# Ledger of designs, part 2: VH-VL binders against ATP synthase epsilon chain (atpC)

Target 1, 149 residues: ATP synthase epsilon chain (atpC), of Salinibacter ruber (q2rzv2)
Amino acid sequence: MADELTVDIVTPDERSFQGPANGVRAPGIEGSFEVREDHAPMIAAFGIGPLIVKTQAAHEYADMHNDRIIFATSGGFLEVIDNKVTVLAETVEPASEIDVERAESAEERAKRRLEEGVQEEERETHEAARDRARNRLRVAMGKVGTRQS

## First folded at step 11 (VH-VL; from v93 with light chain K32T Y34K)

Design v98
Fold by OpenDDE, look of step 11:
Structure v98 (fold): chain C 149 residues (1-149), chain A 123 residues (1-123), chain B 111 residues (1-111)
Amino acid sequence: as target 1 above (149 residues)
Amino acid sequence: QVQLVQSGAEVKKPGASVKVSCKASGYTFTRYGMNWVRQAPGQGLKWMGWINTYTGNPWYADAFQGRVTMTRDTSISTAYMELSRLRSDDTAVYYCARGTPLFKGFWSAMDYWGQGTTVTVSS
Amino acid sequence: DIVMTQSPDSLAVSLGERATINCRASQSVDYTGKSYMHWYQQKPGQPPKLLIYKASSLESGVPDRFSGSGSGTDFTLTISSLQAEDVAVYYCQQYRDTPWTFGQGTKVEIK
């Protein structure tokens, strides 16, 4: 029997996923990366983008798409040790739970602020807000492009 | 107010071990990584490693692999660094320093430091 | 390992004059338009203090006479008008790749 990854995805508020998986893809700040079986130990930060768990395990997720669970994340840290993948994320939202209208509004709000002109100190905040909203929309639509934080 | 308070000075013989503690307060302990940095007398700063305070997973610099052990006790918001097989060149001030906010998705600087713990290794 | 080299090792500057410290990385510490390095100040008998993060962002509470610039492999810390309380050793640090490494330090003194 092939060794599988054990994946644990947690936020400050809850555990979003726990179980076996064949792979995890995260939008790392050092580039998108994928963790598979027997991956070398690593720590990595990841940013805004899709978090993808490839798994055949039976989970209470309606978001199973071709043996993949797709989450929208705003960023966090990922650790790999001995085929255990621990994801510590600020936010994790499965595709099916994303409020599309809210995300659209958030994107427009952020865009408006950026267009109106903001101080340099606030630009990153609004850009991040925009990117989070766009990511939610993309994930909700099943589009899993690579994003950097 | 964020504070890191380290244990007192230590004097050890070569071959012995030393365990330094770092008690954190003023923030959620498990939301930030903890770094350990040492400074030999009159020398620069050397990063030893850091620990994910949430998972307890440590990550060491190669120079200290096999000799250093970093742990934490979340119940008392305390990080520990143990260095074994001490040598004279381990004489230094050892600092704990709060690191990257966990869960935030980016690496960050060491924004708060302990007062340092002097470890002297002598025959 | 990424080696950080500061220059000069020591610097004597008159009060009110500009102090400039350089830091060179053995390889680029940039990724996706971000520079992964920080500047610290350490006064005698004290732990280091964060001054600049992400190459150019001023840490809260740090006087605006301090500034950071640069990208890639070359970075600069500038004190626009040196004050007496600025006497210290300054360190650059990269966090682009583990192990995180510091420069050897630059001692800034009053001329």
Scores: ipSAE 0.709, ipTM 0.889, lowest interface PAE 0.7, mean pLDDT 92
Fold by ESMFold2, look of step 11:
Structure v98 (fold): chain C 149 residues (1-149), chain A 123 residues (1-123), chain B 111 residues (1-111)
Amino acid sequence: as target 1 above (149 residues)
Amino acid sequence: QVQLVQSGAEVKKPGASVKVSCKASGYTFTRYGMNWVRQAPGQGLKWMGWINTYTGNPWYADAFQGRVTMTRDTSISTAYMELSRLRSDDTAVYYCARGTPLFKGFWSAMDYWGQGTTVTVSS
Amino acid sequence: DIVMTQSPDSLAVSLGERATINCRASQSVDYTGKSYMHWYQQKPGQPPKLLIYKASSLESGVPDRFSGSGSGTDFTLTISSLQAEDVAVYYCQQYRDTPWTFGQGTKVEIK
């Protein structure tokens, strides 16, 4: 219906997901947050972490619980107005498409660089690479840390 | 090179409206937000708001809500700011400024600025 | 709104001497050990130019005589050896909370 929450997840060159949703949870800079139907207008930055689309519609990317689609994201912006959520992010990978071996290798390389010592300006780059790889591994293994009581 | 070129100076009477354009070149227009900032004569800088150039949705500073409209035309890489019901204290230089990369997940400084558009409001 | 207050409003400094500009926020602009503020330079007749981002990082092409320091609510811009081309108004700006706000500006003149 025209009043339901819809989600459009976009990377620089293409749309990664479009469809109806019950909610979208993002790893906001100030903590995880969720957008549901009739949310007030908002734009928010989010960082490296799981991006979760809660939906009852069947989808090939649905997780093992069959009630949400979990993506690994490198960070981006979430904008909601009039029940339209637009997510702009540099990378968005559904859990089922994450190459675990490559993510493990990326984490190992970043850890090794940080252990060996790096220049101050290079340190943020390697920490980000480690964090992205770590997040991709958590998402691929279903350990996303979005539980609440 | 990144360049922002604004429309020319305007002289208006109180109660009128003004629309300032800002044409971007040297980068992908829809990958960076566009800010509008004004500077009254002899005064400092005041942020008016920001437009998400990808979605076209504006986000206004509270002080300008209700009188300002920010739009863009992606086909010509141009942002617009329209200020209505002009008052004499709206006399200022109005700047567009490129801001936050929209796909990165952090707010950024205004790294490139237009040359400014002088708007004079007098009876 | 976070109010940014600069001091002094104006200062005159001899060529080659140190200039110091202070900026105070009405509430902390820090989050998780990072300071969310920038410095801009506006030379006479020109638009503002980004000088320092994230309190202490120099923008590309900015001479190393410029430095930024501070955290929380109190920040400083220093010009270690004033040059003629540094005559300008300097603005601090916070980006911790919307609306983004600028300090009122500090005019730097040659004594």
Scores: ipSAE 0.647, ipTM 0.854, lowest interface PAE 1.4, mean pLDDT 89
Fold by ESMFold2, fold request of step 13:
Structure v98 (fold): chain C 149 residues (1-149), chain A 123 residues (1-123), chain B 111 residues (1-111)
Amino acid sequence: as target 1 above (149 residues)
Amino acid sequence: QVQLVQSGAEVKKPGASVKVSCKASGYTFTRYGMNWVRQAPGQGLKWMGWINTYTGNPWYADAFQGRVTMTRDTSISTAYMELSRLRSDDTAVYYCARGTPLFKGFWSAMDYWGQGTTVTVSS
Amino acid sequence: DIVMTQSPDSLAVSLGERATINCRASQSVDYTGKSYMHWYQQKPGQPPKLLIYKASSLESGVPDRFSGSGSGTDFTLTISSLQAEDVAVYYCQQYRDTPWTFGQGTKVEIK
């Protein structure tokens, strides 16, 4: 019954999380997916969305049910082999550390840029900034991560 | 100023192994995957697989499973490809090519290529 | 495996004239409106060089006489005014599904 899945979440600047888990859910480019113990070897791209580590180990980032840690991510890669999950991402922010005021301001700036009629080459950049800010807000406010039965 | 410098040409007998090195410079080695591609004489390009240079885990094309081993040494920014049980139809130029930025969340092109390593397999 | 088929296998084009290379995938390489396709140029005695990524985006340093178009299963590389330095073999490559696969190549020469 022991938790044999381990998770290592890394950004270019630091390791954001390392520890045991019962599962990891990621916002895959081709759809949300979850990795549990004894998953077949896989590497997958994921995009902007919630990254959820399901764990019963005590942790300062744990949600109010103390059974999972929810991060906002800008996207990255998830690799699983031999019950080791490695997540590589540009940004990974635990819900408890998201600055809501800054995320709200970032969303407002991106929305204003899009409303001002930016050039086509810039539009995708501003849409991504808007989507990242929205995701950070949803994660910070507990509006993400449908609980699995 | 990204450079990929490969080891020199090799002549091998059938049944032997060959290990090709690819030394990277001009970028952070562990932030980009490394692909291996071969090109038989007068033929097109065939993808062999890639290595996640951060984790060290290889991902092989099915056609090469069981004979290819891809590794890396992060201390000298070098990737390796070893092909075993060589056959005469393994005669080819073998390229390393920088691939996907590992922290970005999208698959990308092979934007920088090594000069190629000629491997000749003959009796 | 997704099979990439180029046409023609070779062509000769006069200096300054237009060269057109086609690439067909055995199944769609699109997802959510994006085409998972690249083009490479390989000059004699050299490694391949990335020319166009994501079907239509020019790689840095590539002359604007090169362009890519198409979607789904059908893609085109166009050289609007062929120069002597463009003598090469051109390859399309899909990256929708592993294994990554290349077309068989199209050799472009001056007529």
Scores: ipSAE 0.776, ipTM 0.884, lowest interface PAE 0.7, mean pLDDT 90
Fold by OpenDDE, fold request of step 13:
Structure v98 (fold): chain C 149 residues (1-149), chain A 123 residues (1-123), chain B 111 residues (1-111)
Amino acid sequence: as target 1 above (149 residues)
Amino acid sequence: QVQLVQSGAEVKKPGASVKVSCKASGYTFTRYGMNWVRQAPGQGLKWMGWINTYTGNPWYADAFQGRVTMTRDTSISTAYMELSRLRSDDTAVYYCARGTPLFKGFWSAMDYWGQGTTVTVSS
Amino acid sequence: DIVMTQSPDSLAVSLGERATINCRASQSVDYTGKSYMHWYQQKPGQPPKLLIYKASSLESGVPDRFSGSGSGTDFTLTISSLQAEDVAVYYCQQYRDTPWTFGQGTKVEIK
């Protein structure tokens, strides 16, 4: 499949990816949803999970595996128009740049807080922290599911 | 503090166009979408559309497709809404309202509103 | 489109008494465990003001006599003790799917 999409992945700090691709997968409520060539115009907010770019183009990222570049994201906004995919997210981390030890520690801290018992508002915060850490670990270790919605 | 300041009242003839501005301050303009909502006299609120202030891409309600144009100038943190082919039932107060944080993973309410711009369409 | 229907259209309540406004969506406005339902207050000659976001979260600066509840398709705004400054039109709004739509509004007056 030829790279017919133009993909732009941006955080407030930097552009994490820009280039041609033949597909983009983002987290969804029922699994990952995928954008391909000639996808209808779309706007979507997405949560914590893997962001996957499928591309045949040569890339400087050492994270490329089987024509896929996998990022860990904390959530963001995805926009599709005229085969241009724009992703705006607070955090976007390629697999090779993820600090595994930091993520492990973060997960354990969040789990401990949840086990101690917290108020509902605080519970959501710690659950999100746990999920972000787990996502980073899965992405870093290449254990990302291929399930699509 | 967050503020949205809109342009002044407009009086137009049927068939003309009107362009309303909304200047934002107190926050990073390109981090939040901007909505436009209108309210006819004595009526409720109607969402017209919103613009991704980062990309500049607008998304309109079907009722206004082909007649509304939403743009932004990031250099002066200003959003614009232009409505063409005006008719009498376009008479309303038009509001800009700050919307979704574009880099967050959720949709949000309209937490800050402009003061409104009265547009009167009459022959 | 998701249709938002409020009830009642108008409500007269004595000072200090409880006011209750209902809002029903034509389909669920829930997503990932959250309800994308918001409440606004609008006084004459003023723009709308956000009161409650995501069904039950109180916006900063809003008095705690205001509260929101509900999920799925049915939501409620409650003013526990109506004050004179609460005279206004109240709107519910869904932010789940475009086009984002409002209820028709509920006029709250003092009896």
Scores: ipSAE 0.784, ipTM 0.902, lowest interface PAE 0.6, mean pLDDT 93

Design v98
Fold by OpenDDE, fold request of step 13:
Structure v98 (fold): chain C 149 residues (1-149), chain A 123 residues (1-123), chain B 111 residues (1-111)
Amino acid sequence: as target 1 above (149 residues)
Amino acid sequence: QVQLVQSGAEVKKPGASVKVSCKASGYTFTRYGMNWVRQAPGQGLKWMGWINTYTGNPWYADAFQGRVTMTRDTSISTAYMELSRLRSDDTAVYYCARGTPLFKGFWSAMDYWGQGTTVTVSS
Amino acid sequence: DIVMTQSPDSLAVSLGERATINCRASQSVDYTGKSYMHWYQQKPGQPPKLLIYKASSLESGVPDRFSGSGSGTDFTLTISSLQAEDVAVYYCQQYRDTPWTFGQGTKVEIK
């Protein structure tokens, strides 16, 4: 399948990916979804999970596996218009750049906080932190698809 | 502090166009979508659409599709809403309202509103 | 489109008494355990002001006499003790599906 999409993945700090692709899969808050060629115009928020770019184009990323680049994302916004996919996310980390030890520590920290019995107001914050950490670990280990958003 | 300051009142003839501006301050303009909502006199609120301030891509309500144009100028943190082919029932107060954080994984309410721009369409 | 219907259209409540406004959606506005429902307050000559987001979360700076409850299709805004400054029109709004739609509004007055 030819790369007919133009994909732009951006964080506030950097451009994580820019180039042709034949598909983008994102963990939408309304369910996981995949964008392919000639997808209808769409806007969607997505949550914590793997962001997958399918591309045949040569890429500098060492994270390519089966023509896929897998990113861990903390959530963001996806927009599709005229075969241009724009992803705006707070964090986007390719698998190879994920600090596993940091993620493990983050998960444990969040878990501890939750176990300590935090107030309801803080619970969601720690749950999100936990989930982000777990997502990073899953992505880093190549265990994508085991958790649905 | 977050502020949205809109342009002044407009008086237009039927068939004309009006362009309302909304200048944002107190936050990163391109981090949040911008909504436009209008309110006819004595009536409720009607969502017109919103614009992705980062990409500049607008998304309109069907009721206004083909007649509304939403744009933004990131250099001055300003959103614009232009409504063409005006008719009397377009008389309303038009609001810009900050919407969804574009880099976060959730849809949000309209947490900050402009002061409103009164547009009067009359012969 | 998701239709939002508020009840009542108008409400007169004595100072210090409880005011209750209901909002019904034509279909569920819930997803993933969250209700994409918000409440706004609009005073005369002013723009709307966000009061409650996601059905029950109080917006910063809003007095705690305001509260929101409900899920699915039925939601309620409660003012536990009506104050003079609470005289306004209140709107519910769904953010689940575009177009984002508002209730017709409920006018709250002092009895």
Scores: ipSAE 0.782, ipTM 0.902, lowest interface PAE 0.6, mean pLDDT 93
Fold by ESMFold2, fold request of step 13:
Structure v98 (fold): chain C 149 residues (1-149), chain A 123 residues (1-123), chain B 111 residues (1-111)
Amino acid sequence: as target 1 above (149 residues)
Amino acid sequence: QVQLVQSGAEVKKPGASVKVSCKASGYTFTRYGMNWVRQAPGQGLKWMGWINTYTGNPWYADAFQGRVTMTRDTSISTAYMELSRLRSDDTAVYYCARGTPLFKGFWSAMDYWGQGTTVTVSS
Amino acid sequence: DIVMTQSPDSLAVSLGERATINCRASQSVDYTGKSYMHWYQQKPGQPPKLLIYKASSLESGVPDRFSGSGSGTDFTLTISSLQAEDVAVYYCQQYRDTPWTFGQGTKVEIK
């Protein structure tokens, strides 16, 4: 009845995904949300968290059920108009390509800096680095939607 | 370094349209949204909307919906604002202003502004 | 729409003295520990210039005699020692919810 979505996920360096989908879920600043076909025009900021593309298309990044692709994202903007979803973000990593050891090291570095008592102005930066690393670990290990503070 | 240069002043009759250009330099044009803000004589600032310069999709303030069209040309790093069916109370200085970094996931301040374009609407 | 109301509309302050400008939002502009508020300075004959972002952070190149404070609905811009080049109109702006809205402006003059 309605057109399926076309999804374009872009970072400054490359396009991380382009293809059809029947849903995109993003970790909105004010709560998780999902875009499906025939969504009203919207632009929304999203933060650190899982970005999920629900798709029937075969893809090497597809999860074990072959019906979605899960990315770790640092945050960005999602824009939908006329069944075209454009996601702009600084980092978007598919679950299968996350280097767990590197993500663990990144989390530990950020935690150490926070324990050392960084300046108040810099605290937000180190908390974001910690949260990005935690999200990458959750996505890599299949714990999507489980938040650790 | 970052610079926004707008087109020159315009004098228009009621009912006409005006199209203001804003050429960006000193940064990657498609990495930041572009806002349009106007200021009537002796009055404050009024946000008109903004354009996602990567996608080309505009997002208008409700007060201007239906009369404003915002576009961009990425090949020359230029944003445009067109206001139609002009009325005398559209007389104002119109500013473009660089805003939100499109890849970072937060709304931000208008950190660089064009010099302004005076539009005068009179019979 | 979030209405931003500044006070006073106009302010005359002696050189070297403190100037204080208030801005009140019709509803909270806070979310997750951040205040979605900016201040702009517009000198005569010039475009606006970003002065303070996120309520209290000074934009690069802004003298440290400027400071911003407040949260929720009530915000203050302070110029600790007014200089001649500070003669301008000052605007607060919320960016919590579209449309982005500005206060009506506060004109600062030297007494």
Scores: ipSAE 0.731, ipTM 0.870, lowest interface PAE 0.9, mean pLDDT 89

